# Designs tried in a protein design chat: VHH binders against Type II restriction enzyme BgcI specificity subunit S.BcgI (bcgIB). Part 21

Target 1, 341 residues: Type II restriction enzyme BgcI specificity subunit S.BcgI (bcgIB), of Heyndrickxia coagulans (Weizmannia coagulans) (q07606)
Amino acid sequence: MNNLIKYSTFLISDLFDVVIGKTIDGNKAQRNENGTPYITRKATRNGFEFMIDGEKEKLYSGKLPVITIGNETSKPFVQEFHFFTGTKVNICIPKLDLNRNHLLYITTMIENATKMFSYSYTINSTRLKSLKILLPIKGEEPDWDYMNTYISKILSNMEKNFDVQQNDGVSDLRSLKDLSWSQFKMDEIFSINSGVRLTKADMKPGNIPFIGATDSNNGITEFTSSTNASFDGNVLGVNYNGSVVENFYHPYKAVFSDDVKRLKLKNYPNNKHVLLFMKVVILQQKVKYAYGYKFNATRMKEQIILLPTKADGTPDYEFMEQYMMRMENKVVGRTTEKEAD

## First folded at step 7 (VHH)

Design d67 (framework vhh_8dlx_2)
Fold by ESMFold2-Fast, scan of step 7:
Structure d67 (fold): chain B 341 residues (1-341), chain A 124 residues (1-124)
Amino acid sequence: as target 1 above (341 residues)
Amino acid sequence: EVQLVESGGGVVQPGRSLRLSCAASGFTFSSYWMHWVRQAPGKGLEWIGNIDYSGYTFYNPSLKSLVTISRDDSTNTLYLQMNSLRAEDTAIYYCARDEPEFDYLGYTDSFDYWGKGTLVTVSS
């Protein structure tokens, strides 16, 4: 019952043929509303600038879908229609017959691998070919079925929500650079409760997840019918022993090992998106908690984290929620035209 | 088995240059991304930069003009060249090996092995 997802690194050049689009300069582009998409190095709107007329020799008319990446922005986008390219646009053409969902998964992995790059840092075709991304594996090969199913589930869950909730949820389009950041102790933000020891000898088989201090399988090591005082749900489980600082959001009820701390928001409704924002913030502390340096209850409570703040100096939980919702939209290839620099 | 040993620290005058070394053993050095990290007295850890197996580097923008990271795969050695040293550069400098494993939405830039560090003191 213990399913473990394995990951390996793959070079972009092992998975894709990387070419540079045959450039049409913006000044030479002839706009036509009934023409063909013109894709540039833009970080927004799927790279789309406008529709143009152009010479057939300059058109990308090959295999679809593909990924495009601007040199200066390093933002990957999935293209499902044939297109012309502006300056400094790389085209990643899959070597295998991959669908839109496979490529959406890969764009997220590329973005994660390049997330430290600012606009002033470039990812030209040579650097892109040597870029390593982490993918789930089946045997020694990428697990394409897993990637397809994962994205399909995300898209299905998003589509089941009512339009009013989606529109309300994505109203804040501020960037991280538009925010003030302030220091907070974790115990100001979270209630922090320990898991409770449950030995394998006391553990009866069942359908309740048991969460251990591991960085694999969302922390799940066993399934049990045995419970104790740690039986809880809708929490961020943070490891303070084993795979220190690794953390997972658990929307279901589970039993937690005494090596895992359970975190809930004190001053905001426990929200999946805010907790996923906090997951990333807490993971930034991993550099501090190397082998032998424990993230125990005292250190966890006193740990300083940087959070976006409102004008009154309190954490901007609404921004955190909106930002993570927008990040999910980017994973599925959805963008907003008001996501401005 | 895996070991990282930093060297080259010491007392240096402001405005001078210093090169730190990190000797790696117990793994195939040429196959790993490597990082430099520092910690000033009474402050948190500050990431300096990384280098991939092909020699491509990425730096903390606050430090980019002041540092250069390089590697010599024939000797399994990582280097940090620092120029125009200031009192604020006083810190323990650590060599770290990249840990590539992560979950789908997890943060990927983390380290699995560190050296014990080498102290750099910038003072007259």
Scores: ipSAE 0.000, ipTM 0.121, lowest interface PAE 16.9, mean pLDDT 74

Design d71 (from d51 with R97K D98E T109P S111Y; framework vhh_8dlx_2)
Fold by ESMFold2-Fast, scan of step 7:
Parts: C-alpha cells; sequence; structure tokens
Structure d71 (fold): chain B 341 residues (1-341), chain A 125 residues (1-125)
C-alpha cells in the first residue's frame, strides 16, 4: 500500500540552515579570470556570472557543497566551490554531511515546490525556510542512499553517447510542426473517474499521499493512512475546482480529493510519457477556464483537445510517447553540468 | 529479499484452460507493474503482457484474445489466465517485476529487475 518507497514532506528549515550571502553589488565587483566565482540570482549557468576578486569577509567559505537560490528567479543550484554572492542570493547549508548527488535531488524537488514563485513572486528567506519538499523516506528520515543512487544512475545514463541514447528507445525524431493534428473529445481518449471527499478532520496521519486541487508539490497536500474509493495510481490527476486544469501524473497510489479527476488512457497502454504529453495538451485549455468557468465533469468529458493524428485518423500515441521520451532526456540533462540552461 | 514464485503449471490437454499464479514477497507488490513472459523450448523470450498497480493491462497483440492478466493486492498474487491452449503454448512461464524508479516525471520504465524461476506448462494429448 505504500508504493515502491514511502515519501514524506520536509521543511527546508528542517534540512538546511538558510542564510543570505554577504552581498557584493555587481557594479562594485572587480573582475579577475583567476579569481573566485561570483554567484547571482540569475536562472542560468549555475547562477555563475563571472570570476571576481573580493574581500575575504564577504566570501562564502563554509561547508560545501551547498544550494544557492535567488529571490527573484527561485532557481536552485548546487555549488561545490567557495563563492561570492550578488544581491538577494540565499545559501542553503545542509545540516548533515550531504554530497553533490543528494543536493541535486533536492534541487529538483525545490524546483517543483517553487513553481508558483517563479511567476511574478519572490521567494525570500522566510518563504524558503517554510517551503515543503517531497522526499523518499527510510523510517522517519530522508532516504539519502536512495537519492544518491537515483542521481548516480541518471548521471551515468547522461554520460552515454547521444546517438546511443537516441537509438535506445527513441527512433521518431519528427517535430510538432511535421504532424497532422485532429480534434478529439477527452472522453474518447480517457476514462474519467472522480475523487472522493475526505476532510482534514477525518484524515489520520500516514504515508499515503492525499491529492488536492493545488498547483504545487505534485498536487500533494497531506499524507494520510485514511483511504476511500478514490485510492488509485498510475493516473493523470486533473483539477476541476481550485487550481483548475492543473494536472499531475501520479505513478504511486494516492487518495484523491473530490476536486480532482483521475484520467487513464482508453486505447493505449497507460504510460508515463503519453500521460505527460496529455498534461501539456490539457494545460493549453487553462486560459478558457481562468474567467469563472469551472472545469467540471461534464465540461471535461466534452472538452476538445488537439492531438497528433496518424493517416488513419487515430491519435499518434507512438509519436506522443517518443516525443516525451526526448523531452525527458533533455530535462534530465538540465540537472547536469553538461547541459546549458 | 525479493521473491517471485510461480505455480500452476503442469501437463494440460489442447483446448483446455489453465490459470498460473505468482506469489510475491520482499517488496510492496501493490506499487509495481508486473509482467508475464514465456520461453518455449529452443526459442527466445516472448512477452505476454503486463498489469500496472491500478489494474490496467496491456497484452502482446498476438496473444490478447487468449490470455487475461489480473492481480490481487490483498494476497500479493499475480495471475495469468490462459484459454484454448495449443501445442505452441508449451513453455516455461515467468513472472517478472518491472524496475521502476520515481522521478520528477514519474517512473522511468526500463527492464525487469527480478524474475521468478518459472513454471513449466506442457500442452500435450
Amino acid sequence: as target 1 above (341 residues)
Amino acid sequence: EVQLVESGGGVVQPGRSLRLSCAASGFTFSSYWMHWVRQAPGKGLEWIGNIDYSGYTFYNPSLKSLVTISRDDSTNTLYLQMNSLRAEDTAIYYCAKEETEFDYLGYTPEYFDYWGKGTLVTVSS
């Protein structure tokens, strides 16, 4: 009942000491190619701006590795060398002795959790300290061995030759512009099942994710031992109240709020890649529902979506799968030093 | 320690039905995709089908009308129902657990990380 491994939420402040870097204004920074890294709030190049000379008192010379995250961009990066900081850069110093792989895993979870702040919001140190991230657990503690092994496997896969990766499961290289698109009703594509109301007063604490109608933390709002008829997994959870049209793929078993619909493919293997393609397609409808329209069960079933189509008029599920496998390879690459942006 | 133990094989006459079972232990059975795979004498492995942890199934198109896969998470048991057995269905039948790892995009399906020892089905009159 607890999935492959158990997951729980942790506050950043439980895992890290959060401090603000001692600021050197970019206008006062003295550039030197043989100097020390200058880390700013930028969302690219690991936060790295250029090499500088600076006063020792302003140097971060403490424990390594650490995570840096800018207030305006909310993009976390792992730093393995001592550095100077620009304006409004938070430094997350691990309370335990964690390696680069542990922190790379955590940066991925922080990115997920800070999605809302990257769109016109700032993540100051107070908000960062109160941020909850989802981590695998062993007992009641984060499963650091799992996180290390997971990232090590991803990095090993990324080290393979690009042609080998492309030939290993990815053979369809067509772009979205090379395809015919046709209209389909969502109820032609998906079986659609309702979540079931479970109030916080009726929830007992536990390890099962509870999925609410939110746009953060993969929709996970609570962890519970209480179950009902919504207990399900390998679904796309789509919000029809609250954060309307937001949706998440749930590979694990979870309990779903009555504000969330559970979608599975009718005519193709219900797999991660096709469902993640569908996630993007469904999100294109968000503008329609932003102005007081609810994405209720009746409207969801009748909603028209555009999908890539084969010559016989059926959805090109094989293309969707291949396309998302390519996108996954790019996303995995962005967590490594070899990938820009 | 992960264990998969297949049972229910034996000698069966052509045209009859047979149900195979796979008893799973050492992992959270309800959280994994499970597969059936067979190997006929002198042939390579043939994938039969899979079932996800929510009960959704996908079958080898060549076998879809002849087999049904189901699971009982309360007993940690995977089943393969076979109907209208033919001589070419003679094979060792394996239960296999899919290697799945959660990532920020869901599971990355790869290969089977654990197999049972198999159960022999001989279709003979």
Scores: ipSAE 0.000, ipTM 0.148, lowest interface PAE 19.0, mean pLDDT 75

Design d91 (from d17 with W100S; framework vhh_8dlx_2)
Fold by ESMFold2-Fast, scan of step 7:
Structure d91 (fold): chain B 341 residues (1-341), chain A 123 residues (1-123)
Amino acid sequence: as target 1 above (341 residues)
Amino acid sequence: EVQLVESGGGVVQPGRSLRLSCAASGFTFSDYAMHWVRQAPGKGLEWIGNIYHSGSTFYNPSLKSLVTISRDDSTNTLYLQMNSLRAEDTAIYYCAAESSEDFLSYLDEYDYWGKGTLVTVSS
């Protein structure tokens, strides 16, 4: 439909000043729940490790928002708060006054540029400065208004049916190491249903998220008014093709690509906290699929996962639910506060 | 202070066995999942397998019949037993640690890496 959008390539160094964060070693980081965010080269949770106390000289206290990218992981994240950095974290400081939505669009384009390289690719400040990303253009410049509007629409639609809040009723305080773990096949735990192909010709614009086999934007690639047999909600969408093992919890109703499997619990009431625990468990398989282990439709059903187990040999779903409620409370408490003093 | 130190590498003839060790210090070893990863000359990283704090193991299927991973939490040591070594097993072997205690750390792929030990399979 839209033959009017043109794209061009831009160097990261044309758009950003790239610096390396002043390092605090993880083993010397002093954890403090009331401290400042500690951003590492990790590929998950926005690069956020925990809150720490640190020397003022080591704090990034400059222009916000910025993009951080770990040297070995190449995963870009938008930071809206001042932070400390672990080893080998690049900070991309925009040359223009760009907002969060502009930077979220840019992170998607950086990921698209870097995923064309193999698992042996590392990004350092020199390679990052030379990286070319594809952006929509207006004239010869990036179309910032288009990028802002695109991300704003995605975020607005995601927020309509999902709200993250403090959980009440937490009574199980056991840690992950306090339990026995046992092996289970995914088809023992989940009802696994495929998404259903929806072609461009059949996809009409609308407000329903379309979930593709991507690792970005919670799996959302389009918004449509078209539906098919995959129309579903309160599921874990797991990629078995494309960005294999990446998975997202979808509390809202969505249409799912035939490259995404929709998972629901078989033997426990389907709820977001248990599914979020399962998200983490499934993601722990990612390293083997990234480094030469092939994942296909048959393998997902037979994939072994490790779960907390009761003395009777069944999964401890009550623990999973309670644990994720506690962790959600911790993350919300740490990341929602904008403490500058 | 956090260190992972691999040892046991060297030159070995095809068809022989070799056991690699990884000595961990500066963190609570028993709380971490431990991984073996290798890199052959001119190639990328290849995941070999892991062992969780519970003792449960998962392997790269292409290597499953050739390797065994174990751990000794009393000595903070990770092991890789390799049998029937082939020329294509020539690589630098790394151990890596992944935290499972914290929700944010639990989503990490690797928190700590060793510097590696070279294994050369040659006649």
Scores: ipSAE 0.000, ipTM 0.252, lowest interface PAE 14.2, mean pLDDT 76

Design d92 (from d17 with A97R E98D W100S L104Y Y110F; framework vhh_8dlx_2)
Fold by ESMFold2-Fast, scan of step 7:
Structure d92 (fold): chain B 341 residues (1-341), chain A 123 residues (1-123)
Amino acid sequence: as target 1 above (341 residues)
Amino acid sequence: EVQLVESGGGVVQPGRSLRLSCAASGFTFSDYAMHWVRQAPGKGLEWIGNIYHSGSTFYNPSLKSLVTISRDDSTNTLYLQMNSLRAEDTAIYYCARDSSEDFYSYLDEFDYWGKGTLVTVSS
């Protein structure tokens, strides 16, 4: 609780190396929807203007996450991906290995410290380095555990209070090459349940799809009125025998062969777009099996996949969802990418 | 136009370490995942591991404790660090480019391979 926490002041220069980004002027920025984020001094949208092409020499490609602050707006933002900078953007690079939650806490303290500045007062790198912020302490050092837990609770409460919008609005415009990726075992990500054998002799004709271990027709091999314990829907059906690693999202109820595993997300609402992202991740494993990597039922649970991760090391499910919505819209000839404005 | 050239192979004594390099040219190296694959005499191809454009690595579980894959996008170079080399590590080592440019689509084959570099682990 807050009543048990002690606080002390720290200089930004004690916690961060403060540098100015290698500037690309907005009028010289080459817009590319498949490019790299262009971060400016703006006080909205995380400082993000649009995606650009730029010289690698001008890219911030150092430690992540970092804080960016525009000179005249004094608004701090956490950046979790590499970026180009516009004019007068400060980059605060942590001296310690700090996660997104640590930096979100610090951005709140920077805002509290800078909100007394008048409209005409600018925060340049010299003033930023001398800025004092108030942080919780453990001994004489910042209490990083407290900051992480505090922000985690706030984010958890926000998630509980947001309705799950069926809106396909895209606000995360990061590219795959700008993300941190980490290894996860499939059984950490998914509840994995086997299909149940149902022979052709035991199948009666009907309208329920039967899902076999094939790469054709979304896995559908028969239609039946017969059901068993595998009857399920809103799942990713993954072949672990037959056409190994081929997988299909089944929004409808179906009966699943004993050669197909039914996967659902453990730690995120089981939704179409995240499962379609997972479909592609699992399919990326296919080339590995062609070159002597053995796959079996036991290995399915222990199979390592690479997923985009937040700074705290957990999978970035919100990115996965938004990325797949964005990619799906591109494929069907529409884009949900927001214009710079 | 696309070229992958492996180097750093040769005769090495058991228990020693060796670093292989793969020089890439003719494409934007930083946009592709890269793989290491080997073939021991008289055996099939064995996948060693890969590295994504982000630097994230994934390894064949049987080799994970023995190898490290890294990349330097500023020099378009892929590396394979091998430690505690054994006679059974004798093989031709290939670097290969992942055929998947778009995450939304996939291919089950590598689209470009180097010619390989021979590593012989022998006293």
Scores: ipSAE 0.000, ipTM 0.314, lowest interface PAE 14.3, mean pLDDT 76

Design e52 (framework vhh_etentamig_d1)
Fold by ESMFold2-Fast, scan of step 7:
Structure e52 (fold): chain B 341 residues (1-341), chain A 125 residues (1-125)
Amino acid sequence: as target 1 above (341 residues)
Amino acid sequence: EVQLLESGGGLVQPGGSLRLSCAASGFTFSSYWMSWVRQAPGKGPEWVSGISGSGGYTYYADSVKGRFTISRDNSKNTLYLQMNSLRAEDTAVYYCARDETEFDYLGYTESFDYRGQGTLVTVSS
């Protein structure tokens, strides 16, 4: 049996009708807080600029949701409301009835395909129509159910792991493919402390989360008022028994099972965004354990992970932080735009 | 379209050597981690080895460490696996796999996609 996900390439023009939005010049836009969203080629806040009044003939009032992509930024965004467009905004209208989660998956694949474009090399509608993206397949068609379930899980996990806030300090736009990667032992990167056994018989009811080695509900199995030496917060909890390498960021104080290791950064401020980057790095080891690569609890400190590195050979923590802030901004931008309309 | 084409498999005696190749096309080869994955008859897939886009980092399963060497030639868009000191338990179909390093924010992402028919390696007299 093949346990690997199969992918195939699809042309954007096979999945979408690509049109250029009818332009309203920003200098001529009539602002009205009770108006309609004005979407530009900006790379932040879902492309949303402000609310405007405009002529109906220039309004995108067709099928929703759609993807918008600015020519020069090549940043795709999902739009759930009708909108006006600024200069050089492409609109990708799905040929099938696709939901928000399908389009969010596709935006990730479009980003991967367009990262080769320099600022001076624009995507335009002709190039976008001929762009190929990789999608998971079921038979010969895109596996829409897989894409929907995948994004649903990601969004659910975001809601549980931390407060979602807009981050204004994003300036590093490099992709993961633009970086040098090097190997590091986990104990070079993290202070690693074990959880401490607490039996159900010793637990009193309360409001403190108890974290077990499970892959569900952020690892939370019970709530207690009982504490021990594992009582800790602002950590990445990593399972080394049970659901091995599954891990969760815990911004709150919790009590941790002896099957969970508590990780904090050694050489960088213990930052939620860097820890969330590390979450994904550690999870990438999961497929290797499925192939019979044994994880030894004694050797967790010696476990090799791959991290983006600076020219001096040290981990690029600032990139990791900026990258995860960008990912958070993508989701927060959507929420803010919903509130604006 | 992304294409991965494996070659170099065959019948080899125990203790012998064999070199596998994978010709890649349809993507920027040097930007991706690449892996070898094998599947023995009646067993599930086993990850064998991985190599970074630049070739600067290599990673091996314990079962093959010290015997197999992964390498790549980015000028030829080709991935290699040098297999030495072959054993009967190395008998499997070997697949070339593209390892995606792109992360989604908080979700588990499958590390491998592949499009190859594989190449059969049989270790016997």
Scores: ipSAE 0.000, ipTM 0.154, lowest interface PAE 15.9, mean pLDDT 75

Design e53 (framework vhh_etentamig_d1)
Fold by ESMFold2-Fast, scan of step 7:
Structure e53 (fold): chain B 341 residues (1-341), chain A 125 residues (1-125)
Amino acid sequence: as target 1 above (341 residues)
Amino acid sequence: EVQLLESGGGLVQPGGSLRLSCAASGFTFSSYWMSWVRQAPGKGPEWVSGISGSGGYTYYADSVKGRFTISRDNSKNTLYLQMNSLRAEDTAVYYCARDETEFDYLGYTEYFDSRGQGTLVTVSS
């Protein structure tokens, strides 16, 4: 009732033609500042390494924009210019005429779907083609207008946050390596509340997301009109059974399975940016809980996480907020730049 | 150009001790968190321990807490793992790994961006 958006899953192969870029080895790449972008499997700077000269046969000169994804990093980037590729770079070419905002939405959904894969797991073209992502639907098809509007609104909201930060004169541009870090138990940082059991037999169809202990589809397993005491929003939903430590930020109201814990900040206003920082910090624990090591309620409360700290030894929430806002502003700066055509 | 070279593995009896070393080059060692990760035969990787760039903060898996000690010597660009009270379950290839955590508005992170070739530890009678 409070949110009328429906979602469905789509295979990457339903939406994109997936090809592997024609490789130029980085050691053999001829650098030229006036050349063409060289895109590698790196997880930073849009995959961009430097400008090169290369043979036309190795240039990706097809449809734009496209998504590039390195096999080892699984980090998707939108490319708006023709480019050369390094080793093991997948190119996802849209089957429909999709704009930058559509592909930015898709990159978010690809990241959500691939976060379960550690650095030791490769996403080759076969795995990428079979990857399922969650998209809003209109009828049976992806709701492209919604995706475009959603990204446009996010970009607008990030711009407003940036202006407020600049007007306040408070700027924290420190890197994560410049900070002091200290250990905190999760129960010192978060109020932790259980979801509440709701069986499939008791669920009536509707528009409220039901969040289960899954590592895909932002945790959404069903849509229901049935509610219980777990009905909540603006939370970080953390799996403590099933796909342990996997977690998703839920800005909307949803009903939560008893296998999902709902986290809110105790000592700082419960805001999106700090929760997204915490999402990443909690996800760092994933490798520790591989192989059936259960992240149960007791372990979640006693779990040590490392956070940036102020001189007084308390968490630096202002840094966390500003850092995530700065990361958003970095994306805005890249996506607001427009090609003349 | 990042290079990590592990050493110190070998065959040891249950209850014994080993000290692993990792020689790092090609980056500013003191600026990075470092970890030890292990992989037992037929199993996937398991994170063992981590240490901050300054050495002031250490973190351990429950399976090794109280038995293993991670340390570093930034003047020598070397990471260490002191392993005491070894058990058959500790048998694995041990990898030194550089930790590069990057956050963006989509919440993406890489836990490790580089690791060495590993050193085999066998705990057997």
Scores: ipSAE 0.000, ipTM 0.234, lowest interface PAE 13.7, mean pLDDT 75

Design e54 (framework vhh_etentamig_d1)
Fold by ESMFold2-Fast, scan of step 7:
Structure e54 (fold): chain B 341 residues (1-341), chain A 125 residues (1-125)
Amino acid sequence: as target 1 above (341 residues)
Amino acid sequence: EVQLLESGGGLVQPGGSLRLSCAASGFTFSSYWMSWVRQAPGKGPEWVSGISGSGGYTYYADSVKGRFTISRDNSKNTLYLQMNSLRAEDTAVYYCARDELEFDYLGYTEAFDVRGQGTLVTVSS
């Protein structure tokens, strides 16, 4: 079928020249508000630390845009301006003439490939060069037009939503440190429903995504016209077998494997931004599960998560929604905006 | 400054016990899940145990279940690991770690954003 997207795996080294930035140690960096961006291995604010003066020989002044990734955090960021680097920052320089949208797509694929190693993974140049990412293909090459269009559509939709939300009072700028946090059982927060087994023999080709317990391609393993009792949408799909606690938000309707649990909010309108906040909270459990531990329906219901809490002891869903909307602004390129006054 | 400082490591015989401590400063300790992570000589890091902000919920790696107990004293900003029935394979540098909750719209986050300098535990006869 002509409307089905094919995917293949590519090494980072096939797509990028990977180099280590010429380091300026933080203690040597001379701060100047009118200077040049100083990019470190930090996991927030696009890797941006502050503006500095530095030696021209240490400036990355080559091809733009590029991806930067710190060894410590493994968090990829797209850089659109020339910059200095702190200690152990990898720079991925595209071999082809790729734009911001291509690189934003690729950062998502790098995050999907590296998140399983987050607490112990160091992404030195050797590991990064050998990293495989899943990309849509046209013939045998990456489908750059598809990636560009996909991100452009997402950014356009975010911009439209942002404009509407600005008029409705999107103004909560509190940090996660400014909040009280309390413990909640997952079954207090979510309705939790199992996927339903669908064998390959019973699966007819079609356009409906089939969601398996995998950590790649947003959980999509097949496309089918076959449906069962798991047919659902606007859910957080959480793996309890295979790639345990990996989870993805599914805005579309899909059929879910019996290895995937479908989560919806119980006490708040089922909201994309709140579910994306919950995705990260659930991922905090990943490093706590050793070989043989199964994150099943009974354990999932009793699982404790920490959430921002209002003075009345209930989860601060409004904060979670506002926080994720602010994170959308960072993707739209507003990562360096300063708080007014 | 956010800081974590481990103590209590040392040499112990197989079957012995040790209690590790981690002094936390520079953040609201009771708001964070905390973990113990260890790294044996020549091996990668291994998650050992985790505890909720209130101390009401605890989780353990299969290799230490029934032998180790994680606890915390939020009034003292201190995390503990009581290690009993120690084995040679428990020999490692033990690190205190704070769970990470910062992320972006794409849902990426690190498991831990702060880690201490470590304390060495050697189990030998």
Scores: ipSAE 0.000, ipTM 0.227, lowest interface PAE 11.7, mean pLDDT 75

Design e55 (framework vhh_etentamig_d1)
Fold by ESMFold2-Fast, scan of step 7:
Parts: C-alpha cells; structure tokens; sequence
Structure e55 (fold): chain B 341 residues (1-341), chain A 125 residues (1-125)
C-alpha cells in the first residue's frame, strides 16, 4: 500500500546516548524555590520532586530536551530544563536535535515496548540501550516531521477543547451550603513555583505573554519571544509583590515575573474550573496581607484555606469543577443539564 | 497498585457497534481524566477520546468524532467507549489510560498512563 505510513524498529542506542544521572540523595537535597529542578525515579509529575540547590558537577547541563526514565518505574518523561537527578535515573540524550513533540512521541513508543515487564524486572541503562521501539519512517530514517505533526495536533486539540468546550452534562447539583469544609495548607494543595526575572534588555519582541504582578489585563504587561525557567501554562499566577494575592488563571503558555508565583494542583489534574474556584478562595485572604504584609512563598505555603471536603478528608475537587461550570453556564445564559434520574 | 482492565472487544462488521469497558482500581477514579488510546498492528498509538473526572468535558479525535461516545460511571470505577458506525480503519487494540496532567516547566502537558492488556477490536467483512 504505497500511501500508508510505514514503520520500522530502532534501538534506543541508535537514537540516544543513555547515561545515568549523577545522583543527589533526596535526604541531602537542599530545597530552594529559585533553584534547579530535581528529577527522581517517581512515576508521576514528570519525575519532578522539587527545586533544589546542588553542586554544578552533579547538574545535567547538556543537550535539551531529553528523556528521563527511572529504573524502578520504567516511566519516560521529557525534560526541557537542566536538572539534578535522584538515584537510578537514566537520561536519554538525543543524537539528533529533536524537539519536545518528537520526544513525547518516543516516550509513548518506549512505554509500549516496556509494557510486558513486571515490577520485578527493572529497566536499567543496559536494557534501555537494547530496547527496540517502532517509529514511522521516511525512507530508512525516522519520520520526524510526521511525529511532530501528530503530537502537535493532539496537544492543539486538547488545549482548544479545554479552553472553548461548552459546560454541559453537569450532574453535581449540590450548593455550597450542602458541603463539609476543612482546613488545608496551600502547600498540601498546590505545587508553588516562582517566576524568574526577565529584564527589558533581555526581552525580545514576540507573541508570548509576559505576566507581571498587576491587577489588570489578566496580569499581562508585555509580549515576548524570550523564555526562561518560568515559561509555563495552565497555572494560577498569584502575585506576592505589587497587587498582593490578586491572581489569574493562564490557560496559555507565558513567561512569569519573579513577583508572581505559579500554582498547580498536586492531587488533581489542573482544570480551568477548579483553578477558578481556588482563585476566589485565595482572594479571600487579601485582608490578611493589607498594610504592607507581603505574601511570600513561605507564607503562601503555610496559608490555611477552606475547601469542600469528601468523606475521606480529601478536597472535593470534582465538586469545585462542577460548581464553577454551573456558575459559568448561569452567567452565559446556557441551559444546564440536570440529573433527571 | 494502579490497575486498568479493558474488555468488550471482538469481531464486528463495518457499520456495526461495540461498547468497550475499563475497570479501574488502586486510585481515586473520579479525580482523574481518563482516555482511550488505540494501536493498530504495526502502527504507533493514536489518542481516541478523553473525559474529565466529573464527565462534564469530553474530547474526541477528528477521526472518531460523531461516531464514538466516551462516558464513565464513577460509582463503579468504570470507563466506557461506545463505538458506532465502525470502519475497517478502527481495527486496533484499544487501551484504557489514566491521563496524567504533568507539571513540567513548559506548563500544561498530558501523558497517558496505559497499564492494561488492551482489548482487540477487529472490523471486517
């Protein structure tokens, strides 16, 4: 069939240099919110544990992006910033200049190739080097353009549908008065990461929003083509200098000022409606930060917020999502579906 | 331990219908986005459909939009895919996947945690 996509098998060692990261034990890691990512063998959160300070000699500062894979979990993740590694983390460094989309495609192929291994059979550098993956080909070489387009289309469709999808099929009709509420520290709910300073001299014109600590225009102060370690999206940007505790949901990717903290949910997929619910909860803390009291990372982590709670004592994220969807439907005048059964 | 067990595949004629099920255990099912991903023999995996924890949001690949319906029953920890108007091109192993919305330094990205054996769907005359 002349017009069908052809596939061939490739060894990981043909496409990547596989090395083991120079380890920093978690117990010896020095946490710093303005530090460098610490990547472990964990199977969740892109392998990311927290930000640390570490010795330059132990930093992976080579080619980016790369794939990391923990020996115990065999879960591949794409890393786009330099990082320190915990124990038993393999780094797959592309021999060609591949972008994030190429590597996301390859992570899926690696997962497919490793599905037959039990937890008793760990993937190590030797096994990784000999692993065969199926890739689309153009001639005798991997079809990188196809892989890039495939992943780009999937991500674009997900992002587009997330941003513009209609709020229908609402089934949770509980009111705020019907709920149990419990106290949670913000660091139990959110991963909290600082923005990174980008000076006007280093800022090239472009289409990426730059988010400052303002209370207007959704925090956007500039548009740039320059990026740094703050480049992020699908976050709640919370001001801790300037317009303190004012916060905005950013579904798009943006560069964030060092006066803005980026918040993502720890135990629930980042969802527009849940983050908008959290926006209101955080804003209720503004009185505490009146009179020049600054909302810094330490105070933010220790801040108590009240959230709807399930019977098991965890936040009712599903209720938060449903409630905000209903409020949006009410505002835009759409008919909300009701549970009829 | 996270477990995902797919069922409901089989042989069906073009234009026919099948309903796939996925039984989930080892995690708080209602807190996770869930997806269906398929892989035809000799081809890479293709994302098919996704659904939010509440079921309030559903997404579909252009190739299946209007023909497939994703749904979930959180009381039973079960994910479903209703497949209508099946075509020969839908022949694949279908996998249930827990969607992992990753914190990476570029923001939003969604990875698929595919742990099940899959269920084979063959559309043939």
Amino acid sequence: as target 1 above (341 residues)
Amino acid sequence: EVQLLESGGGLVQPGGSLRLSCAASGFTFSSYWMSWVRQAPGKGPEWVSGISGSGGYTYYADSVKGRFTISRDNSKNTLYLQMNSLRAEDTAVYYCARSEVEFDYLGYTEAFDIRGQGTLVTVSS
Scores: ipSAE 0.000, ipTM 0.119, lowest interface PAE 19.4, mean pLDDT 74

